# VHH binders against F-box protein SKIP19 (SKIP19): the designs that were tried, part 9

Target 1, 302 residues: F-box protein SKIP19 (SKIP19), of Arabidopsis thaliana (Mouse-ear cress) (q9m0u9)
Amino acid sequence: MASSSSPPAAMEVGESTNWTELPPELTSAILHRLGAIEILENAQKVCRSWRRVCKDPSMWRKIDMHNLGDLDDMDYNLEIMCRHAVDRSQGGLVDIGIWYFGTVDLLNYIAHRSSNLRSLRLIRCSQITDDGFVEAVVKLPLEELELSYCSFSVESLRVVGQCCLNMKTLKLNKHPQKENDDDALAIAETMPKLRHLQLCGNGLSDTGLNAILDNCSNLEHLDLRRCFNVNLVGDLQKRCFESVKVVRHPNDSIHDIDIGSSEDEDPYDFSDIDLMSGDDDFEGYYDFSGASDFSDYDQFDF

## First folded at step 17 (VHH; from f6 with A33T)

Design d1
Fold by OpenDDE, fold request of step 19:
Structure d1 (fold): chain B 302 residues (1-302), chain A 119 residues (1-119)
Amino acid sequence: as target 1 above (302 residues)
Amino acid sequence: QVQLQESGGGLVQAGGSLRLSCAASEREFKYYTMGWYRQAPGKEREFVATITRSGSTNYADSVKGRFTISRDNAKNTVYLQMNSLKPEDTAVYYCAADWDTPYEDFDYWGQGTQVTVSS
């Protein structure tokens, strides 16, 4: 009785989904996951259907200019590209993120072309002057602001808070600072409607934190990671957790913060190395037997 | 916004030559694909020529071998050299620009320059 081994079921070569024939809504949903750079440099060149979607102003209501790699190695100018992206929005831009290459001219262009901008994110934009920043931003109905690893003065922050009365979200991430409550006091004074506050690496002390808690009664999220001048214990800790729904502690991990460069990975943030799971008995006997016999240091007869 | 200004249009006899220029605003346009379109009276606007960032060119069949598109990035200018002109080439010629693309649709347009070819 010869057991007829049934031939292995031919793997149905799944119908290769023709990505060029997707409905425009689905294509849009997919392409929205790309940054502006990827859309302009790659996606819009794939086919005519993708091109049509990429040219729709609705695709440019949110612009993310996050760039990967060395700015000097790019075959394009990011400022010029960003201006083009803003033009694609046809005034419908509500959210923009700019990494590294921000300029006063670019901010003025954005402010002029996008009067309904609600969210501005500047990350590591060191070329923007305080005066230029203030001049552009005070014209905008901002509800969200990120100034991460920028060098703006506390006075600029204060002026923006005084002009942008509906500020709900502020991200002001810095490298760890010495004790300084200026930012915290400026925030407490000018931004009472804040719901989300991220101050990673800020120099604020208990005094600054108390000022924020006293004046920002709508605060739901407070991120104090790497705020090493805050002693979040006892009554202050209790007050913080009673007033704010979500609090990130100064010593919490920062792995989820987009800091824009891998170089700022504190190589010593060993915090998430659960060193405790080393129950593995690797008794590997490193036989250090090769201690070479330094015997031959001859007796210099002084 | 990228501003485009065409020049060099005019009256020319059949068989003659004309060179159009399009100057972009003071900002570098080397990252853009540049194009020329034309619109004859009572007709739709039609594609004439494109030149990409890399210098790749494309031409309408009606102008192939007669027209040459070129660019000078240092001058922020694109050119259309038109040779062996025909009465059928009479139109308003428009300069266009878009971010680097192989396609024939553009985001920015000039005001146009009139080219008239007499018989």
Scores: ipSAE 0.858, ipTM 0.949, lowest interface PAE 0.5, mean pLDDT 88
Fold by ESMFold2, fold request of step 19:
Structure d1 (fold): chain B 302 residues (1-302), chain A 119 residues (1-119)
Amino acid sequence: as target 1 above (302 residues)
Amino acid sequence: QVQLQESGGGLVQAGGSLRLSCAASEREFKYYTMGWYRQAPGKEREFVATITRSGSTNYADSVKGRFTISRDNAKNTVYLQMNSLKPEDTAVYYCAADWDTPYEDFDYWGQGTQVTVSS
C-alpha cells in the first residue's frame, strides 16, 4: 500500500519493454482486466513479477473464460484450462463465466470446489443437461445467474429460483421466441429480490411482464430488447417507468449488448456491459485482488 | 483431484543410473510444464529440471550433462533419466507441474521418491 495519485485501473500502459519496472499496484490493475485465457497463455509468461501476481489466488476470485467458440483452432483445451484456473482460486472463486465449452463434469468440478460462488454465467453452453445443471447449482449461494443462448427448461429455472433465495441478477437471453410466459411466471414466483433482469428475445407477453412487476418490487433495471410480444404503451408503460429505473424497450438498439452471434465476440472485449448492481467495491487502490473488483456503470458511457 | 505419482527411486552405487517416472492423473498434462525438484536432508528444496509444453528443457547447473528430462504425453508421464550419479545427488525427488510456463514455480506437487547414492 502506497499513496499513489493515479489509480492502477486509470493508467494506460503503452507497448513498452519496461513492463517489469511498473509499480506493483499498476501491474495488478492491468492484470485484473484480463481474462483467464490471456493470463495463462501470455501475461504470466512476460516476467517473474507478472507471474508472481498471476499465481496469487486473489487474482482468481473472478474467472472470465470469454472466447469465440472456435475450440478446434486452439493449441490447448479450454475445459482443462478452466479446471486449472479454478484450482488457482484455492476455493475463493466467487464469479465465473463460461462460453461454449461448459459441461456437466466441469460444472460439478466448479461447484464442489467453490462453496462461495455468487455469480455463474453460462453463454452458448449446449452440452449441459437440465438435471446436471440443477444438481450442481442448487447447493451454491448464487446471487447472479446468466443463461444466454442455452436450452434449459423452465422447470430448471424454477428450481434454481426456489433454492437460490438471494437471486439479484438474472440474464436469460434467447433468440426471439414465440409468445410464451413460462419463464416470466417462474421468475415472478421464485425471484422476488431481483434488481436486474435481462430477457433479450424472451417470448413473454404483457401478462408475463405484469407478473414480474407485481412480484419483483426491487427491480431497478429491465432489459426487454427483442421481446416482440410485449407492447409497452398506456398503463403498462407508465407502470414500468414508475417502478423501474432503467428500461430497455423491445425495439431498442442492441449495439450496447454484445452477446449476439459468435462472429461478434472477441476475447477481452471491454465493450460488454456488466449489469452488476453498480457496486464499486474496491478496498482501496492497492487491493484490486480483494473483494468485488467489478466494472460497473460508473466507469462506462452508455 | 490432481495427483502426481513419482516412482523409480531407490539405492544405487555412485556412477550408476536411475530413471524416475511421474504419472499425472485427473486431466491431460500435455498442456503443462512439468518438472523435477529435490530436497536433501537438512537442505532447501532445489530445482533440478523442467520441460515445457513445446519440449524446451532447462536444467540446474549441478545436473547438466548427467540428467535428462523427457515426457510421454500418451502416457501422461514425465521422466528424469539420472546418469553418473554422485552421493550429493542423494535426496527426495519431487515431480511438479503448472500450466505452460518458462519459469520454475509450480502449482502441483507429488509426494516424492527417495534416491540414495552410496559411495
Scores: ipSAE 0.787, ipTM 0.920, lowest interface PAE 0.6, mean pLDDT 83
Fold by ESMFold2, fold request of step 19:
Structure d1 (fold): chain B 302 residues (1-302), chain A 119 residues (1-119)
Amino acid sequence: as target 1 above (302 residues)
Amino acid sequence: QVQLQESGGGLVQAGGSLRLSCAASEREFKYYTMGWYRQAPGKEREFVATITRSGSTNYADSVKGRFTISRDNAKNTVYLQMNSLKPEDTAVYYCAADWDTPYEDFDYWGQGTQVTVSS
């Protein structure tokens, strides 16, 4: 039985201090900064106006499943949550990032339901086989791929390059490797359209780097941090700077790369997504100041 | 794809009881809020009951005290026990689910089961 009265036709702008009464455009801007976990566990529960925005498929064009890797300490299953997030996109998913919990079954679920997926990021997903990865990815129109601290073979990388002919961005991050040019040569052979290449910790030598520069003529950004088998001096350095707009050197700072999923020693070094009250990403933070501000919700509908 | 399959509907005399079941597939639904909605011919679909991840329940005023929602996570199933049925309860009953939420607007829906209450 519907007994609800008609809501006001329009919301007045600039007169409200209540987050539940924000214009939908401002609510969307705030919520676009959140990851999927924060949206599903917290933001969508704040009020009906936030929930309405969070259920809009446009909010799920990009899915960020960043987490701390403490999967057994959660009241929920991230693989199941991710499937739900994919469903909310209603086939409009373009960009997805998965940390730790990725499986072949999840990749197949995504691939079958997200025919427009352009960007796939897998970080520390050790449960995905080479065959399972390849089978899922060759169906996708990928232009961006990240494989960070995963164990995929060079043959899998080669197949991806052969099947995803418009690859523009590749991030292939590893802990520092012994000298080996196999990845670099596969990239040079199969991904000539690359504009952005990140090879943190790769074992490539000057030989592999020259092969990349020979064949990836559209390269704009090249990140060689922790590539300790490259000697970026002399003619090679000159070649890089003449061919590539932005080059990160082997010994450059890596503070902006997720190396080990280890927490910083400073609990207040937050990303923008970590500043939200009631954010699950805050579970490990120490309370050095003003924690009562987080509990002061007199005007919020929680 | 998630599938919600309702069962247990049928014809019952006024004052009688029915128990509806909804079996969920594809994934474990213990992390979800589950609910029941109904739609009589020529009427809008209306909220009946919900049960959250933690077991908290909410009911439409028209069924409060007569209907009970429950869940069995081991069977991936939600139930609606309908007692003291009235002819006005005649409708197609739909199972629904969404990620845990205190609200009644859901992402997944079943095909429905007919409940007819004769006078």
Scores: ipSAE 0.796, ipTM 0.925, lowest interface PAE 0.6, mean pLDDT 83
Fold by OpenDDE, look of step 18:
Structure d1 (fold): chain B 302 residues (1-302), chain A 119 residues (1-119)
Amino acid sequence: as target 1 above (302 residues)
Amino acid sequence: QVQLQESGGGLVQAGGSLRLSCAASEREFKYYTMGWYRQAPGKEREFVATITRSGSTNYADSVKGRFTISRDNAKNTVYLQMNSLKPEDTAVYYCAADWDTPYEDFDYWGQGTQVTVSS
């Protein structure tokens, strides 16, 4: 009696999801994750359905632009691109992040076109002057501000705090500083409604921290990572933990801070992906030799 | 915003030629696909021609072989050379711009220039 071994079930070639036929809402959700640069340079060119989604003002309520290259070697200008992205929002922009580029002119353009901007994130924007920053930002109803690894003065911070009375979130990240309470005192003086405060690398001392705790009674999150001039012990520690729900300690890890990679940290250090060492010997030589025949890109008859 | 200003429109006899120009905002022009549209009285606006950042061109069937779109990035200007003009080419011609795209939809528009072709 020969046991007829049934042939292995043909792996149903999974129906290649036609990405061009997805509902607009789903397409929007996917494309929004790409960032403005990828949307404008690539995604909007894929098909007419994607193009339609990319032109919807709702896609541009939040803009995130991260310069990953040398501005001088790029085929496009990020400032001009950012202006175009802002224009796509049709005044509906509420959140913008600018990484490793930006000018006073760009900031003024944003401020002029986006009167309802609530969140501004500037990361390593070295070309923006104090005066230009203040002039643009004091016109905006900001509730969230990030100034990470920028060179703005404490006076600029103070003026912004005095004008943006509804500030709820401040991220003021720096390289580790010498003892200096100026930022902390400016925050304590001008931003009493803060709920979230991140001061990574700030030079504040126990005096500065106490001033913040005295004046920011709504503080729920306080990040003091790399604040090495704070001695978070004894009564101060107790006070901090009694008043604030989440406190990050000066010596806590900074791996989760989306701080534009310090020049020295390879942004691609995927080292902490615990690739589960599954030992499986998949020696499968994917002979990529056969990928030559890109010939059949059928001329889509537009 | 990108500002676009058309010029070169006018009255021309059938079989004649006309060259339209559209000047764009300084520094922005080279990053954009440029296009021409036209709108005749009582008709919908219709596509005429596009030129991408890379210089690829597309034309409406009604103008193929007669019209030529070109660009001068140094002058921030796009042109529409119109030859063998017909009375049916009578319209307001609009310049348009959008970030580099192969498609015929645009975010920025000029005010238009009148072209009239007499029989």
Scores: ipSAE 0.838, ipTM 0.942, lowest interface PAE 0.6, mean pLDDT 88

Design d1
Fold by OpenDDE, fold request of step 19:
Structure d1 (fold): chain B 302 residues (1-302), chain A 119 residues (1-119)
Amino acid sequence: as target 1 above (302 residues)
Amino acid sequence: QVQLQESGGGLVQAGGSLRLSCAASEREFKYYTMGWYRQAPGKEREFVATITRSGSTNYADSVKGRFTISRDNAKNTVYLQMNSLKPEDTAVYYCAADWDTPYEDFDYWGQGTQVTVSS
């Protein structure tokens, strides 16, 4: 009885999904994940169907522009590109994120063209002056603000809080600071409607934290990671966890925070080394002995 | 917003030549694809020519071999040299700009300049 080995099922050459024939809504969802730079430089040039989607103002209600490279080596100017992206929104821009290349002129342009902006994210934007920032932002109905790794004064923060009365989300991430409660006090004084507060690396102390807890009664999320001047113990800890739904502790991992550069990864953040992996004795002595003596750079006598 | 201003339109005899200019307000003009369109009386606006960031050009069949699009990035200006003009070339000519694209649709438009070719 010869067992007729059934021929291997011909791998149905899966119909190569023609990505150019996707529904516009799905195409939009996919392309939006590329970011504004990739959309303008590449995606809109792929085909007419993608071009149509890329030109739809709805694609530009949210703009995220992250400089991933050396600004000097780019074939385009990010500020000019950002202006064009803002124009594509036709005034419908509600959320914008700018990494590194923010300027006063760009901010003013955004404020002028996008009067309904609700979310502004400035990350590592060092070229924006306090006065220029305040002048532009006070015109906007912001509910969300990120000023991470920027050098704005506490006074600028205070003025923005006084003008943007509906602030619900603030991200004010910094490199670890010395003890300083100025930011915390400004927040407590001017932003009572906050629901989400991220202060990674802030210098606030227990005094600053108490002020925030006293005045921000709607706070649902509080991120205190790398706030090493806060002693979150005893009554303060209890108060914090009773008042706020989600609290990130000063010593919690920061791996989920986009800090914009790998260089700021504290090489010593050993926190997520789950040391619980077991005893395996891999005593493998990597004898790095063979550093061969590259002595022979012969002095060419020319 | 990028502002575009056309100039150089006018009256010309059939067989004559005309050079249109379009000045852009954008300081870094080099990042944009530039184009020319025209609209004759009672007709739809039609594509005439484009020039990309890289300098690649495209022309409508009706103007191919007669018209030349060029750009001067230092002057933020795009040109349309029109030779061997015909009465059928009579139209309002519009300058257009968009971010670098090979396509014929544009985000920014000028006010137009009138070109009239007499028989």
Scores: ipSAE 0.856, ipTM 0.948, lowest interface PAE 0.5, mean pLDDT 87
Fold by ESMFold2, look of step 17:
Structure d1 (fold): chain B 302 residues (1-302), chain A 119 residues (1-119)
Amino acid sequence: as target 1 above (302 residues)
Amino acid sequence: QVQLQESGGGLVQAGGSLRLSCAASEREFKYYTMGWYRQAPGKEREFVATITRSGSTNYADSVKGRFTISRDNAKNTVYLQMNSLKPEDTAVYYCAADWDTPYEDFDYWGQGTQVTVSS
């Protein structure tokens, strides 16, 4: 016959929350963890309070265009959306990440309008030529650069290092490569101020690693996962631990590396592998902008 | 540089018609809500009409039945057909746009076009 159900605790799905009554500062903290797609397509439409926060240029200092790579299933164009997000920053953009859809034209748009851009991340952006990339990036005061699963030449990397004199974070992630020290030597030659270096899948040998250690004396975090031509034992291991605070070894887990959403690759089981670092929306809240002192890098708080 | 450029304003007799156009540049605006606002001398800017990404329209009560907003995405243009014009419709008319939204606080604005309706 039944009694009307009352939820037993405050953690039940039916718990009432009034998002419109939150202080603006708390609303901003919640919304700041969202990517640009979620903000523009959903969050800004929830209520006028959220709309006002989402329109504030301070919300657009960092633009995260993370997506699942299924571009044909969308009712909107991500390149156009990204240009709009850049406009909302009103010239205050300092950090932008682009997955899949990046083009030379988009890079030029960003570079022309974002004179204070410090961090650029390109993931699986195969449409960008070496010439287009270099032309855009050398205009920017970059201190952080990620190129993951993008086919840029070592010459492009060398030019960037020669022109961006304050490079402090570099991530070059690839599928495991045959032995080749060219990237490592270019990094050692042109980026002496590096504090954080991720080279997942790089072909460098012990020779290339020693060149990096010789020339990047400020290095604090070194990620060598899937660098199968490096044997990080003995004297080299000792050298790394004496000069670098955090070292990830060639055979360490790669569960936390953002490879995007591709149906062609074996899926990573984040629920099992990521137990070592966590990837919740608010867990590790103290870990803003991928603070480089942590042992495991995630887009939020890896 | 994004530009919203209004045209089609002018002087018209009461009861007459005008068609305003607003051409957008730099990118396709088909993913945007677009709208028209107006400001009469000595008055605050007021809402006239909007058209969303999906084609849904809204009108101010003062113009409903007389004005029609439409868009041509192939030409990257939004229009305001103004019929049965009254002297109270005299104002500068502004085109506006933002990423699709149910709200009226738009990111992009045109410079405006003058519409003057003489009695």
Scores: ipSAE 0.780, ipTM 0.919, lowest interface PAE 0.7, mean pLDDT 83
Fold by OpenDDE, look of step 17:
Structure d1 (fold): chain B 302 residues (1-302), chain A 119 residues (1-119)
Amino acid sequence: as target 1 above (302 residues)
Amino acid sequence: QVQLQESGGGLVQAGGSLRLSCAASEREFKYYTMGWYRQAPGKEREFVATITRSGSTNYADSVKGRFTISRDNAKNTVYLQMNSLKPEDTAVYYCAADWDTPYEDFDYWGQGTQVTVSS
């Protein structure tokens, strides 16, 4: 009785989802995960259906111009691209992130065309002057501000706090600083409605932290990573944890902070290699059993 | 915003030639796909020609072999050379621009220039 081993069921080649035929809402949801650069340079060229979605003003309510800072190696100008992205929003822009290439002219363009901007993120934008920054930002109803690895003065921060009375989120990330409470005092003086505060690498001391805790009563999240001049122990620690729901400590990991530069990445922190460990345990048992006996290589008598 | 200004339109006899120009605003337009459209009286606006960032060109079948689109990035100007003009080419010609795209839809438009071809 020969057991007819039924041939393995042909894996139904799952119908390759035609990504070009997705509903516009799903396409939009997918494309929102891309930065503005990827949308303008790639996604909008894929097909007419994607093009249509990419031209919808709703896609440009949030603009993220994330890049690696290799501005000279690009085949396009990011400032001009950003202006085009702002134009696509048709005045509906509420959130914008700018990495490296920010200019005073660009900020003024944004401020003029996006009067309802609520969130501004500037990362490593060294070309923006204090005066140009203040002039543009004081016109905007900002509730969220990020100034990461920028060179703005504490006076600029103070003026922005005085004008943007509804500031709820501030990210002011720097390289580790010497003891300096100027930023902390400016925040405590001008931003009483803060709910989220990130001060990675700030030079604030216990005095600066106490001033923030005294004046920012709505603070729910406080990030003090790399704030090495704060001694978060004893009564101050207790006060901080009683007042704030989430506190990140000076010595906590910073791997989750997008700093826009690999230079501060510990060269040994391979953690962000999403090795998609495709655990395809293809334990392909290479049965090497068929080592046929190559016995017969005859001794050619040279 | 990118501003576009057409010029070079006018009256020409059938079989004649005309060269249209479109000047973009002071900012670099080299990153944009540029296009020409036309609209005859009582008709819909129709595609005429495009030129991409890389210089790839596309033409409507009605103008192939007669019209040539070109660009001068140093002058921020796109051109439409029109040869062997016919009465049916009579229209308002519009310049258009969008970020680099192979498609025939544009975000920015000029005010247009009139081209009239007499019999």
Scores: ipSAE 0.862, ipTM 0.950, lowest interface PAE 0.5, mean pLDDT 88
Fold by ESMFold2, look of step 18:
Structure d1 (fold): chain B 302 residues (1-302), chain A 119 residues (1-119)
Amino acid sequence: as target 1 above (302 residues)
Amino acid sequence: QVQLQESGGGLVQAGGSLRLSCAASEREFKYYTMGWYRQAPGKEREFVATITRSGSTNYADSVKGRFTISRDNAKNTVYLQMNSLKPEDTAVYYCAADWDTPYEDFDYWGQGTQVTVSS
């Protein structure tokens, strides 16, 4: 029974916890929520029991290399770190996400060593050529692909669909584009098994959307946010709701999309930001969605 | 493939000195902790020394004061200066590396170099 007269030093009960005696399942549950950078730079150094869990190849079946894109300010190289993380998977890698630093050489490294890779996410990777991307991807049994804020040709996308016959999830996010149905038509022609499609900022029109609905009969989720050349009303709206379980509309909130910057919005439009509202921050810390008034916030949901 | 290649082993008289080198390839190892281990015939591999990314060093008690680990990141190379050698130091010496860590378990290993101390 604790006394109310305890000195301040006695309030340090949590500091005496022996971390090496935590059950491995609890340790693993905690560590699975961390990205690769946090694990390699911090978590694996905490104690020997955490180190043992962090070296287990099962911890590296999914590699999350999320970062803020400040590559020049780091004391380490993320491409080198990523290669090390891939090595720790010991060929068991199934899901990898790479922000900013992706290169053709890194993709080839991954493809050569990860024959069971099902999910590849490339976000803001500007250094990867169409030919290099295609050459790596044809080696992989992908079911999920994200190409967000990258500059790949429609032909590269078509080759992906032709080679990855079990594609279930595609995220192809762009800064808002002028009208262009090429991506939508390539998707419709080559990816009939899609269940989840995110096309934020895509230039597709009602024509492209109808082609997708005609050919992707397995769609369950369709995200059309910032697709400003789609008029989702009337017959087309009815068709979408009859065919697809969840539809995000062109003007729906994008607060849950990790943009890494404010490039998806007008930099001078401050009407979406209420910095004086203290209550919004308190509600958002335990909610993995719902930060609707703060669109430049790097916090994101999954 | 990542390769760690040891060199500088050989035969030396008790009380003498040797300097081992380990050249790393494939990638820059300046972000890594580098280490040396050794294995005598019929014995388990044992820790010798480590040097972290920041240059902090750790030594096995059996070699403290006699061995010095150092690194040259420009050459992607780690060294083990071995002084006051004893016959008990006879072993195959292995270079090892892992992402920066205060611990002594490593992901990458070299093939080893023989050190033989006579007398």
Scores: ipSAE 0.752, ipTM 0.907, lowest interface PAE 0.7, mean pLDDT 82

